VH-VL binders against Thioredoxin-like protein AAED1, chloroplastic. Designs and how they scored, part 8

Target 1, 196 residues: Thioredoxin-like protein AAED1, chloroplastic, of Arabidopsis thaliana (Mouse-ear cress) (q9zuu2)
Amino acid sequence: AITGASSGAGIGKGTADSLDTVKVLDLRGNEIPISDLWKDRKAVVAFARHFGCVLCRKRAAYLAEKKDVMDASGVALVLIGPGSIDQANTFVEQTKFKGEVYADPNHASYEALEFVSGVSVTFTPKAAMKILESYMEGYRQDWKLSFMKDTVERGGWQQGGILVAGPGKDNISYIRKDKEAGDDPPVEEILKACCA
Key: E = the ipSAE of ESMFold2; O = the ipSAE of OpenDDE; V2 = 0.75 times the mean of E and O plus 0.25 times the DockQ between their complexes.

## First folded at step 1 (VH-VL)

Design z1_29 (framework fv_zagotenemab)
Fold by ESMFold2-Fast, scan of step 1:
Structure z1_29 (fold): chain C 196 residues (1-196), chain A 124 residues (1-124), chain B 112 residues (1-112)
Amino acid sequence: as target 1 above (196 residues)
Amino acid sequence: EVQLVQSGAEVKKPGESLKISCKGSGYSFTSYWIEWVRQMPGKGLEWMGEIYPGDSDTKYEKNFKGQVTISADKSISTAYLQWSSLKASDTAMYYCARDYEILTGYFGDAFDIWGQGTLVTVSS
Amino acid sequence: EIVLTQSPGTLSLSPGERATLSCRSSQSLVHSNQNTYLHWYQQKPGQAPRLLIYGASSRATGIPDRFSGSGSGTDFTLTISRLEPEDFAVYYCQQYGSSPLTFGGGTKVEIK
């Protein structure tokens, strides 16, 4: 299943229901119902492919550039990754990401949102080509190959996405499912969904 | 040639801090994960955790998380394993090793180059 | 957590004999490539471990052809076709088909 961006009132009712039982982990290891992230506020929630993904780190960076705009609109900036709490803490320390970070090591949120997975979709952007080049040369040159093994173990070749949700557990106003690694929407599309 | 050289043997008392080192040479230190493995006297091998020196990304086996800190200084091609407060049960040989990375994607984590080991003895 | 069980714990043989060492996982791995996540190491007394076999069956650089690995799923074997004096050592299997990375308990191959 490949999808683009979707927006508008009511588009997330079925999706919100599927997320009702999903929990994510905060940086201290506490279980948080995912819908609590947007229960009392609007949130932009970016889903990473994994915490070591350089393209996902770029997405975090451009979203962070707009955090002041989001704050002015009462909107929280959230990043969820399919890795461990340790990987999430390392991501925060290295990137100095200004938003909130949560871990979903079992990929429950990714399954509920029906995000795309598969080797072919992972190997379409230049970053994935670089990983493949390292493999074809008979050795790893990209540190994220070891990290990808953990990602594969915890859900295969997982893609991410972005949603805008809240205020209210049933209110999902925007969803974009990544078609391939590095498939980033224009930041203006996200700002229109959260803050216009 | 590719090699990992570890710091010398340590004799410590319980409660003391310690930092041991693993220096890589002959390869791109920032391009490979460094692994830490413990071997208690007369026992087998236990994986403790790993670090990617290029960006200091770390992963720990859960029983070692909070017990030790893994770090690296890429400017001198050196990885570290550190305790804030040693216990007698930390007495062991500690090895660092390089992740081979010849098996990629969903293959993996064969350790092709090993340090000579650092013997840590903690006695009261 | 996948536990790797190596058997026998100790194998007493003479030079020239064939050694067959077993490594069995406590549970099935989730992924189709589970057999590529099994590696074998040799550790001689007073030395660091040495990689022998990676991906269940591929010999590491510099490893003599008397060493071979086989198996898939949950059952893996390291074979030494004709023991040389330098082969008496402890052998460990290792997996990372499922987190966390684990080693087997080791098989000691000793001179009889």
Scores: ipSAE 0.000, ipTM 0.433, lowest interface PAE 17.7, mean pLDDT 76

Design z1_31 (framework fv_zagotenemab)
Fold by ESMFold2-Fast, scan of step 1:
Structure z1_31 (fold): chain C 196 residues (1-196), chain A 127 residues (1-127), chain B 112 residues (1-112)
Amino acid sequence: as target 1 above (196 residues)
Amino acid sequence: EVQLVQSGAEVKKPGESLKISCKGSGYSFTSYWIEWVRQMPGKGLEWMGEIYPGDSDTKYEKNFKGQVTISADKSISTAYLQWSSLKASDTAMYYCARGTSLEDFLYWGESDYFDYWGQGTLVTVSS
Amino acid sequence: EIVLTQSPGTLSLSPGERATLSCRSSQSLVHSNQNTYLHWYQQKPGQAPRLLIYGASSRATGIPDRFSGSGSGTDFTLTISRLEPEDFAVYYCQQYGSSPLTFGGGTKVEIK
């Protein structure tokens, strides 16, 4: 059995109810109820650690590679980061990410989903190694963005996750909570959840 | 079914270049690491390095870094192991294998075990 | 680097007997995530290695139940409860509790 992921009967009303009051911001600053992202469609929703995250940028590239498969299945690809709208726009400009991007500057979605937070989790030996390896491979962290006051205080030490939800605002079929920076599920697991 | 098919045996002279291949089929090639393992005649297994074909991220064992180049062409589901200048000490059986992780992540974790193996490519380097 | 020591180097047995193969690690292989990064492979003459056991004790797909893995920390065992003719092969343990990934030197199980 795969560790760190949930699908099927374990994902019910409780998770959906926790998200009912959560709103995220689109790139223009409009408040969108998060459940609207999967109300009328299925969505793969990736939660970034922060928008300047070196490992999160590799995750965005990894998921974007599978966008054609998702599109063929009628599935939206969504990325949510715990930063400001300005940071989200910078991320889109720098990465040219092909999916939808939303900002959650108050971490309401991260709190509702009970994603892990803490300095020790972010700087585990494994996470440190992945950050250094990614840096050397050219996925360099935007140090200015990652150390901006808002990023550090609101999301620099926050872990992300991935969920598959919809169609239907109460239908959450898959969730995985990251244990440390760079903890990404196999793409096959995500594709089975959204597109099999 | 999952298969890894390697290129045929090679006989080379010291100083020559060589590129051997490993073609994956029956699975999402870009979603798993490809591992390279050397087995010298009558000896055990040595890990050389790996590549994640989805983004061409590579890792090398320290003794092989600078001695070989690992690459992949995801459009044809094929990984490569290449030498710019062969030595007699490169004589060995070379295996590719599909790498995966106990932590249920591939790209961000390290591939830590190998669930399917190619048949091997015998490389003989002699004058 | 983590060194894996396999013993014995050669195990001479008859079909129907139990085989017990040891693998000792120079460092603990238990990660903070509770996973044990110790795996076993079988290599028959002229063939590529085949995965037998992953995570110290989980049997790989298609592997008969006569194969079992056990152990924790630094001491690991592969057991073949009743040797079949096709089980005479070289067995390797492998770790990735830390970089670099390493293999043991192998144990050859041969016909007495």
Scores: ipSAE 0.000, ipTM 0.466, lowest interface PAE 14.4, mean pLDDT 77

Design z1_4 (framework fv_zagotenemab)
Fold by ESMFold2-Fast, scan of step 1:
Structure z1_4 (fold): chain C 196 residues (1-196), chain A 123 residues (1-123), chain B 112 residues (1-112)
Amino acid sequence: as target 1 above (196 residues)
Amino acid sequence: EVQLVQSGAEVKKPGESLKISCKGSGYSFTSYWIEWVRQMPGKGLEWMGEIYPGDSDTKYEKNFKGQVTISADKSISTAYLQWSSLKASDTAMYYCAREGYSSGWYGDYFDYWGQGTLVTVSS
Amino acid sequence: EIVLTQSPGTLSLSPGERATLSCRSSQSLVHSNQNTYLHWYQQKPGQAPRLLIYGASSRATGIPDRFSGSGSGTDFTLTISRLEPEDFAVYYCQQYGSSPLTFGGGTKVEIK
């Protein structure tokens, strides 16, 4: 329902409160309170639709191109996907992604952040063009992973978003909720929120 | 402009140690894997191993593991290939290269290459 | 270990002619995600290799459109539609469909 970007020092008090009970899984299966990801540092947290998503992999790639800028600013790059730990490990192996990866198999973070879900928002004409363009650029979807029972059952139609938070549990400075598959903000907007 | 610049040619004796370098510029050095490739005289290309300079994570081709050490110093954007004890069979051209970003999703390809360092180990 | 066999070993051609280079893999290079992990490089005498084609058919940035790649599974082709003087070089295919990463033996394209 809610789409677009918001930023500012006062933003996210209600959002921080809704995240209080949310835990994500690290690659070893340990439960981590999500706010620990930005408790002692600033973090850019990208939320994937699922770990097989071609547009989410493209987003992870261009965010990681800016990892040096983020590192220079003391900012962590984090990716959260709504799949299993096994799917997260497969994503890391296939992409060689050097940011941090966490799994949220029950979608608790997606629900708390009120991310959009539905078939119609996944298969818009704009999403179709972005998928085709990404395919032409050499990005590939893991079709087996995309249509695994777990991915479909856990909400394969889930949209993602981007969060900039921390340092400090309640400090959320940027929120963007994707309206359709491939709804990417300009990288400059993210860099301004984390690193300017 | 992305550029990889390697150290100059080396002439060594068997048993000597050697460390050659590959300096990256024009990109975020800590965000890309650096590859090492050997080409023996008159022969083709052999992949030796790689390093991610952001955390110094290394991977080696099995036959080169224990024969060479790959390292990096991110403060000067430089990767290294090192031998503790050279053999005549180490005589070759050594290239560094950058793994293209997203290549791990599509395949490991090397989008920029250094000019090469010729290592000659005299008999 | 996946072996890449390039043929012919040497192509003797004149400028303006079409070059067709073959690379055959001992095993299929298509991953379960349907990506094809086969890439082509050009090496001129005294120079480092240069990326031409990645993923069997995608032309690398800055590479002229006379270079094209095709094929799938185990059989791959690099085509140079009209040889320019600067195209006389050794060409290598490379795979990472399976570890370890390997290169083909090379095809030398030389002036007739």
Scores: ipSAE 0.006, ipTM 0.491, lowest interface PAE 11.1, mean pLDDT 78

Design z2_12 (framework fv_zagotenemab; at its last look DockQ between E and O 0.04; V2 from the best seeds 0.00; counts 0 for: pae E 14.5 > 2, placed apart)
Fold by ESMFold2-Fast, scan of step 1:
Structure z2_12 (fold): chain C 196 residues (1-196), chain A 123 residues (1-123), chain B 112 residues (1-112)
Amino acid sequence: as target 1 above (196 residues)
Amino acid sequence: EVQLVQSGAEVKKPGESLKISCKGSGYSFTNYWIEWVRQMPGKGLEWMGEIYPGDSYTKYEKNFKGQVTISADKSISTAYLQWSSLKASDTAMYYCAREDYYGSGSYFPFDYWGQGTLVTVSS
Amino acid sequence: EIVLTQSPGTLSLSPGERATLSCRSSQSLLYSSGYTYLHWYQQKPGQAPRLLIYGASSRATGIPDRFSGSGSGTDFTLTISRLEPEDFAVYYCQQYYDSPLTFGGGTKVEIK
């Protein structure tokens, strides 16, 4: 049971309408309507706080470890970050993430999904402990990228989330909005939403 | 242009230490993984491990973990492969390579390679 | 560990002939995103390897169109449509699907 999650038949219509005008950028800079990511397939879409986030990298690694389960279920793994294409490319190179990566530099998807933002929700005591634990596990945060002018000015304090959507543009079956940095749902909850 | 330049050939005795280098130029060194690949005389290619110079995060193939140390100095755009105590079985050509992504997706081929460092370990 | 098996070990051919090289993986290299993490490299005597094909079928920058890659899942082929003198070399496939990264044993294309 994770708080802040929503699931069920009715969830998709209002959210899908909010996403109707939203486009994300692929790693080559092409504009893709966000709903195209799940129009013909089911997708797990993870939204990062920023591309340098240590906890987002840990989440990406955990999700990638479940690639065989997702593949068996016909599910695509997608990561969207609120940064530039250059930051997305740095993230891909640094993490070797085997899912699809898209950039949302204007935060249009984050606004449409009403993801949380603010310094106080980013730097809670619980978030600090999770960052320390991830560091001790060998995960590293790109501190320079976290505090770069572009990252800060374009919602460096933005929280992410996870959704499970598709097949079909209006079919959003699960949404989880992160409450603070490191508010990671268990991978098992995501697998239940996409693949069980 | 992108180049990886490796240090020269080494002739060593068993038990000696060695550190070989791979210097990158023509690109942002901190933004690309450096790969280390061994080729024993007359044999194929073996992946040894890798480093991301931006934060010095390393990964090793299990048979090389504890046998070698991979490191990098980003101030001089140089990656290193080091042995504390060489064995005759370490005789090989050692290549460094840059990993990049290609195409419309996240492919991670080794797009540029150093010229290789021949290491000979004999008594 | 993902094992890549290349065959044949040696191809003896003349310039102008077609070369077909096989690489078989112990498991599928296709990710759910549609990307196939299989790459091909060429190594000439006394030289470092160079990238030829990435993602099973995409030609790397500067590689002539006589080189082509095909295949999906577990079975992959590198084709050289008309061998040039400079194409006599050893060819390696590599998987990037999972750690540890692994290479095939190589196929030597030698002059008949």
Scores: ipSAE 0.054, ipTM 0.647, lowest interface PAE 6.6, mean pLDDT 81
Fold by OpenDDE, look of step 2:
Order: C-alpha cells, then sequence, then structure tokens
Structure z2_12 (fold): chain C 196 residues (1-196), chain A 123 residues (1-123), chain B 112 residues (1-112)
C-alpha cells in the first residue's frame, strides 16, 4: 500500500476490522457498509472535511476530471463527507460532482481511518493560499454548510484523505491522509494507484 | 441508444416459481439503479424495490420484502425479479426502469423503462 | 412513508383545452440545496410510463413545451397548456426524497 502524510501510514488489520463495522448513508438515507463500496469493484474514495469545504470541492473536481479514465478501468469515483444526507445532496447539486456521494454524519469512517484533526492543521498559511487560489479558479465554499450545527459540533477540523480500494473488502491498495487542508496529491498519483 | 428489454409474458399457476429479466444496453449497466415497479390490472404504479448492479446492493419496499427477490448479473447487464411461489394476486404488469442517482453527479429519476412483463397467475 | 395525493382522479377535457393536475405531498420534498424531488410520468394505454417532468419543473428530453411543472414544498402542479389528442393518458407523480419510493394514485386525462 502507498501511504501519504505523517499522521499514519498504511492500513493495519485493526483499521481494516474497524472499517468493516462502518456504515455510510447514500443520498436516500440507506445504510451501506462502507466496505461494500469496493467489494465488487475498485474505487477511488475521497474523504471531505465537510461538504461545504472549498478545497474539498476543488479536489472533487480534479478527480472528476479523470472519471473517464477511471470508468475505462472499471474504477468507481466516490466521495464521502461527514455531514447529513441533506448536506450531501446540497453538495451534489452545487458541485455537480460526477461520482457517488455518501454521508458519514458520525465520522465513523474518519475515526476508523484515523485522519488528522485539529484547528492548527486546518488554518495554515499554505491552506490560506490554496483557498485563495481556489476562489480565483471559481470554486466557492458554502458557508451555510460550514456553519451548520453538525459541522460546528464536529468543528470541521477533521481532515480527510484519499483511499483506493477493491475489488475485495480488505483490498486497500492506497491511502493518503491529508496533513492539512488542501493537502492534495498529484492526480497522477491517484491514477497510478487505481488505474495503472 | 439506452434500452431496457424485459422478458416475455408469463402464464403460470399458483405455487409455481418464476424469474423474469430486464436487460440493459447502451450504457454502463453497473452505474445505474434498476427499479422494479408493479402495476396490477387497472391500478396505479407500485414500487417494489431496486438494485445497484455495481455491487448488487438491494432495497425492497416493505410489502415486497420476502415476497420477491431482486438480483442482477452485471456480466450480462441483466436484472431479475423472481418469485418462489406465485399467487393469483401476483397477476400484474411488471416494469423495470433505470435511475441515475450517481453517474452524472446529479439525481435523474426513471428516465428509461422496459416494455413491461405481463405475469398472469391463474388456476 | 411519504404519501402523494393526486387530484382529480379523472379529468375530462377536449382537445385544445388547458389541463391542470395536482399532486400533494404529505411532507416537503425540498432539500436545502433547492432541489425538489418530485417527478411526473405519463402513461398511455398499453405502454410503459414515460418520464415527463423531473425536479418539479424540469422537462425531460423530447417532452413538448406545452408540458410544464410547478410548485414547491408540498404542492405541485402539472400543466398542459393546450391538450393534444396524444396527451390523453394517465399521469403519475413520484418521489424518492425518502424511502420508500412512492407514486401518486394517478390522474386520468380523458377526452370529453
Amino acid sequence: as target 1 above (196 residues)
Amino acid sequence: EVQLVQSGAEVKKPGESLKISCKGSGYSFTNYWIEWVRQMPGKGLEWMGEIYPGDSYTKYEKNFKGQVTISADKSISTAYLQWSSLKASDTAMYYCAREDYYGSGSYFPFDYWGQGTLVTVSS
Amino acid sequence: EIVLTQSPGTLSLSPGERATLSCRSSQSLLYSSGYTYLHWYQQKPGQAPRLLIYGASSRATGIPDRFSGSGSGTDFTLTISRLEPEDFAVYYCQQYYDSPLTFGGGTKVEIK
């Protein structure tokens, strides 16, 4: 497995076991075991800090640009966010993200994957620069989503990452945990992991 | 061209088993939900359940859960609806339809329908 | 479950007349995004249903301009501005805002 960031390397057996118990919600509110998302197919899974996050949306966009390559390889593009189903739907409508979207309002998957968390890693000079760049590129943060009760209660400080997994529930071939907001890997790195 | 083609009409007796099919073509079968809808003679539309062929995740309406089985074979782009033991009350037209919930990043409801399969159950 | 109530059950009109069909939902079908999960289908005798309107007001591909959807929250309307002979059919509203997916009881538009 390819591992990024400093917070944790790889997926241990414990983490894999933890993921087996994690359920996420589709846009209709159906509970789905997260591992089922890559049970019978390979998937690129992007974990967003929250559904209103501008940097998350930019990441979603550059992944979506490669969806044709993923499709050609039989790889699903998936985005998971920690908000409510309604927030997830708002995300889809606002961004027109070309992929599957799921909600994890309890942060169960984030906890299982041990993503980085903290205000200091969310508000960095580098992140600030990236945010400005994102706005210049036309991306926007949804501040209503950002300040919704659920997001506020969770702080919005839980970072995300990128996972490449499947076929097979335990077949995790790539994981990159974000060190800070906007810590995006080159898209080529993802394509190499999923589609090479 | 996107198409859903269903199997032919069935005439059965109570107690017999039945499996009808819905074959998709002209699109990526694994990226769209297949919905099953019942329409009894002279009646309205009833949702039975759905399947996502990509991972065979299945959801049933509560009244149909345990009464029918929905499945799919993605290798041949085909979804199935089956009964283990038919009842006279199962006499109806059965439709499959495609739903685009994830593929485009936006929700798109039942945009394509099969032509329907008429099932007649009588002694 | 979300109940969709359509009215009237039957609408008798002549070609060229305006048709107004109602669909009422037991709860709001509006998400915070502004999208409304209410759709309309047309079913002609002996045929499968056909998508007519999606998202409360968006016309499906190939649907004539005389068809329009309106409404918000819990009250929705399908309007046929000028009935053509081929428009005499049964119309269903549908939601999948929440599970289970449900249809209205349908409105039959018949020739007077």
Scores: ipSAE 0.000, ipTM 0.532, lowest interface PAE 12.5, mean pLDDT 89
Fold by ESMFold2, look of step 2:
Structure z2_12 (fold): chain C 196 residues (1-196), chain A 123 residues (1-123), chain B 112 residues (1-112)
Amino acid sequence: as target 1 above (196 residues)
Amino acid sequence: EVQLVQSGAEVKKPGESLKISCKGSGYSFTNYWIEWVRQMPGKGLEWMGEIYPGDSYTKYEKNFKGQVTISADKSISTAYLQWSSLKASDTAMYYCAREDYYGSGSYFPFDYWGQGTLVTVSS
Amino acid sequence: EIVLTQSPGTLSLSPGERATLSCRSSQSLLYSSGYTYLHWYQQKPGQAPRLLIYGASSRATGIPDRFSGSGSGTDFTLTISRLEPEDFAVYYCQQYYDSPLTFGGGTKVEIK
């Protein structure tokens, strides 16, 4: 089901178990157990729809604008996208995103976290307005990445979310699953979860 | 009517250059990947690489990277496979194929194939 | 690189017999979304390959129902329930779960 911010004892244990065998790729192609991303430090982990998505690039950009607040709190900023390491490297080069970037070409983390997928949740009136807003703010869709085989094959209709976790592999304190494309929480909600 | 029509057979000597073509028709050429497949005489199928003609993004199999050039001219709906210096070991049948990345459940099979171009490199 | 191993190399059968072709992958081809990235192609002598089966088990448009695919993970089978004379060909399995795209070595089906 769709879940807002979660806190309190026992929260996240079932989710942590779902992630036990999930691995992602760093920009060099090394396999990393996903829970290693927050085992020794707290992390804000944004899950993009795909590396070419204008709405995801906008989210990444203004999470990055808060990186100094996260750094001051000892919190890492991480982005995971459902594509290849080549697509991830292209994303970093084009956006100059200052957080860590990982690829999940098999969508294993998205499956384990039960993120939403579907055409009807990708093409909504609200998403269309947010796309227009994003273009007015100077963000742009990368059409090459958007039409790449890996993007289309692996779920171009995939939605993402935001996770706040760590320190500790089973310490998940916040999960937000996007209901549709562009379903962003207020940045302050994320900052309260990670850094308050 | 989707078609991929390849250029005719070639007989070449080692060291010569060659550019063979694959012309797509009956579909939106720029929206589908074009794959190149080698079949050496009496042997199986071997993937060489692919191109997305919409933006010319190209991927190569590691043993063909630097050995051939894959390109496309979207204004004439044509993909190319090119050698700067042929070797006798390049003697083979070369196929182009289209991947269908819509409507097939995102499985991306090669749904249409060119007729093949036989390249013979002999001194 | 994912290696696809097809067996047998040659299968000699009479029309009307059942043919069973094997393709084994060096790693799982099942994506977490449930999609299996294994495809089967038929190549008749002197012709380009044609798609038979996609996603391990789905028959391509226009392919007779005597052709069926099964399997998941690493072990896959193409079955021709009753061989027709036109089924004399080489059959290839192919994966694109991961780059590079690879084909199996082929199984030649010969009509006795």
Scores: ipSAE 0.006, ipTM 0.450, lowest interface PAE 14.5, mean pLDDT 81
ESMFold2 (binder alone), look of step 2: mean pLDDT 92; pTM 0.945

Design z2_13 (framework fv_zagotenemab)
Fold by ESMFold2-Fast, scan of step 1:
Structure z2_13 (fold): chain C 196 residues (1-196), chain A 126 residues (1-126), chain B 112 residues (1-112)
Amino acid sequence: as target 1 above (196 residues)
Amino acid sequence: EVQLVQSGAEVKKPGESLKISCKGSGYSFTNYWIEWVRQMPGKGLEWMGEIYPGDSYTKYEKNFKGQVTISADKSISTAYLQWSSLKASDTAMYYCARESSPEELWYLYGDAFDIWGQGTLVTVSS
Amino acid sequence: EIVLTQSPGTLSLSPGERATLSCRSSQSLLYSSGYTYLHWYQQKPGQAPRLLIYGASSRATGIPDRFSGSGSGTDFTLTISRLEPEDFAVYYCQQYYDSPLTFGGGTKVEIK
């Protein structure tokens, strides 16, 4: 069954069409049509708020804990951030994330998917508690990266989401748009969409 | 309670190696960046670089890259600043400082230096 | 690199007087988010610097309310409303709007 925070069921050609012109950058700077990430395989695609985000790093970690389940199902784990290639490489170096990482410096994928943005949804009491919990669990934030002019201008206030898509460029089976920083879906909901 | 304590004054000759320390206490050392700042006699403050002790990730100001090494040992909550070969021009007061926690300044900044060590005076002369 | 210019270099005043210290940036420190990345520090002779003001206008924990910061963009002011004997010190502004992090040259507030 199709699940999703915004539509609940109606994920189809309209969402896929919105992504047709979107390209992301691999860690070497090559332009990749975003739909190529799920053309020949199913993919769980996590969209980070930015590459320095402690809550996004915690999300990357909990998804990576299920990588064996995803691998067994032929599912790729992908993280996309709205920053530069240099920021993406720094993220990989600092976190050792086991999935694939891509940069979307113009946030075209975030615009196409209509993800939420704004300072008021980034700095909430719930987000503050989630940040404290994440630091207590050993996750770090790159504060310079998080508050640099470049990061803020490229969507430091941008919220993320999770997409399950493929195999097939037009096959999008799950979408969740984060309501505020730290708005994590149950991992079981994601596993049901990708792997069950 | 929250404090940074630096090692004592050093008197060295040109060409000698040196490693000075900055020990944090009263807080979670791995959750804060540690900054290194130089102050030459009678001069202002110069940022040298920083380290995140949780994973030892470092950043350097370009003029200090290759001249010094910043490191940390999180098991003893201590950051280090090291020279392989001292020069007379390294004579200065060296401060370590803590970058403010996100929990304290989450709505504006993460880069203000809220706690400072007392400083380590390094004198290099022949 | 962003250059911070502090003026005057030295300010000679008596206790009880108002001190006004200037810091000018070579470019705007105001991000599109509306936040200003400028901090002020106090350094007494023989002592480490102490954080006074962060974000151009917010007082750090434990700092008396006679200290205030103001300004946005490129022109910033630190004001000490009524100098106490312990306020005679050197004051530095600092930015991390852009790398590398830089400090101003300092303003020495000295007793007449």
Scores: ipSAE 0.000, ipTM 0.458, lowest interface PAE 14.2, mean pLDDT 77

Design z2_17 (framework fv_zagotenemab)
Fold by ESMFold2-Fast, scan of step 1:
Structure z2_17 (fold): chain C 196 residues (1-196), chain A 122 residues (1-122), chain B 112 residues (1-112)
Amino acid sequence: as target 1 above (196 residues)
Amino acid sequence: EVQLVQSGAEVKKPGESLKISCKGSGYSFTNYWIEWVRQMPGKGLEWMGEIYPGDSYTKYEKNFKGQVTISADKSISTAYLQWSSLKASDTAMYYCAKDLGYSYGWEYFDYWGQGTLVTVSS
Amino acid sequence: EIVLTQSPGTLSLSPGERATLSCRSSQSLLYSSGYTYLHWYQQKPGQAPRLLIYGASSRATGIPDRFSGSGSGTDFTLTISRLEPEDFAVYYCQQYYDSPLTFGGGTKVEIK
């Protein structure tokens, strides 16, 4: 596994093996093996820094704009956040996100995927610019969720990523690990990975 | 086991170029940041900058930006610190360190290389 | 940038004595979650630093229980309850609250 965008046959096996013991929670609290999200279908899986993150909410909105394209291709849109079920439900209520949402309160998926973390990658000039742009576009940070214990205890500055996987538990075709807060790949790159 | 092994001591003259190395082993090299720290003779620790080897993203402390180049070659799990033209004021011990990130909880420097002593004198 | 001030610069003690080292930050390192982004490192002569304490008060793996960290906000203390011969070293605090990462000037614990 590497940071930045990667696609092709070489990615899959090592990353898939790391995810074998990882489970996430649906909005009702049911425990689901993460690989079941792409066992019988292809999925675009966006990993948020936390459920209060303004940049993550903007990314969710960008991806949701392409949900019809994904649906036409048989591709699920999934968002995973490193927080509680209650935080996930708050995210859904506030954002009206049209994809599936899962909670990973123990951050097991983030550790298995070895996503980047650090103060320096969170507070960059590029991240500041993107936050300002996001606020101007109507997206808002939930500061209470941003500073809750489960958000900050895993660093609070951990980055997310995007995964395209399935159909098939071992089939991981794309991985993008965010290098700093607001490090968004072009949506066209994601659509090529899932839907071309 | 996790280990960072740095290249050996260097004795250089002002104006010469230099590239020192830090080789990681026992962990996934591309998935953790490498930090560079300078310690001038008899002085304390100064953070210089960092690199994420997976995509070679770098960040520098402002006083070191333009003075040094940080790079990495992920095919051999090695990070580099490089000067195009050394100054006498570059005389120092240089350490690399692995940034744990969030994998075991918190951001801190969990493993350090043994250091590379660079002496620049005429 | 966040400035860390360590005191004293040098602490001269004998084996068996208690050592108390101070680190002061120019701003609070406490997050609203209760976590404090202040770490302590030990550097022995001729050696690289090693992690002692993270998050102001958590001992790193393999660190003896005679080492303890305390404090919150801007004032932090590293305590060594009974100095052993191998504890005579320089100790640095570090903040990871904001970039650029910064270290204190160090406290040298030397044998009296």
Scores: ipSAE 0.005, ipTM 0.455, lowest interface PAE 15.1, mean pLDDT 78

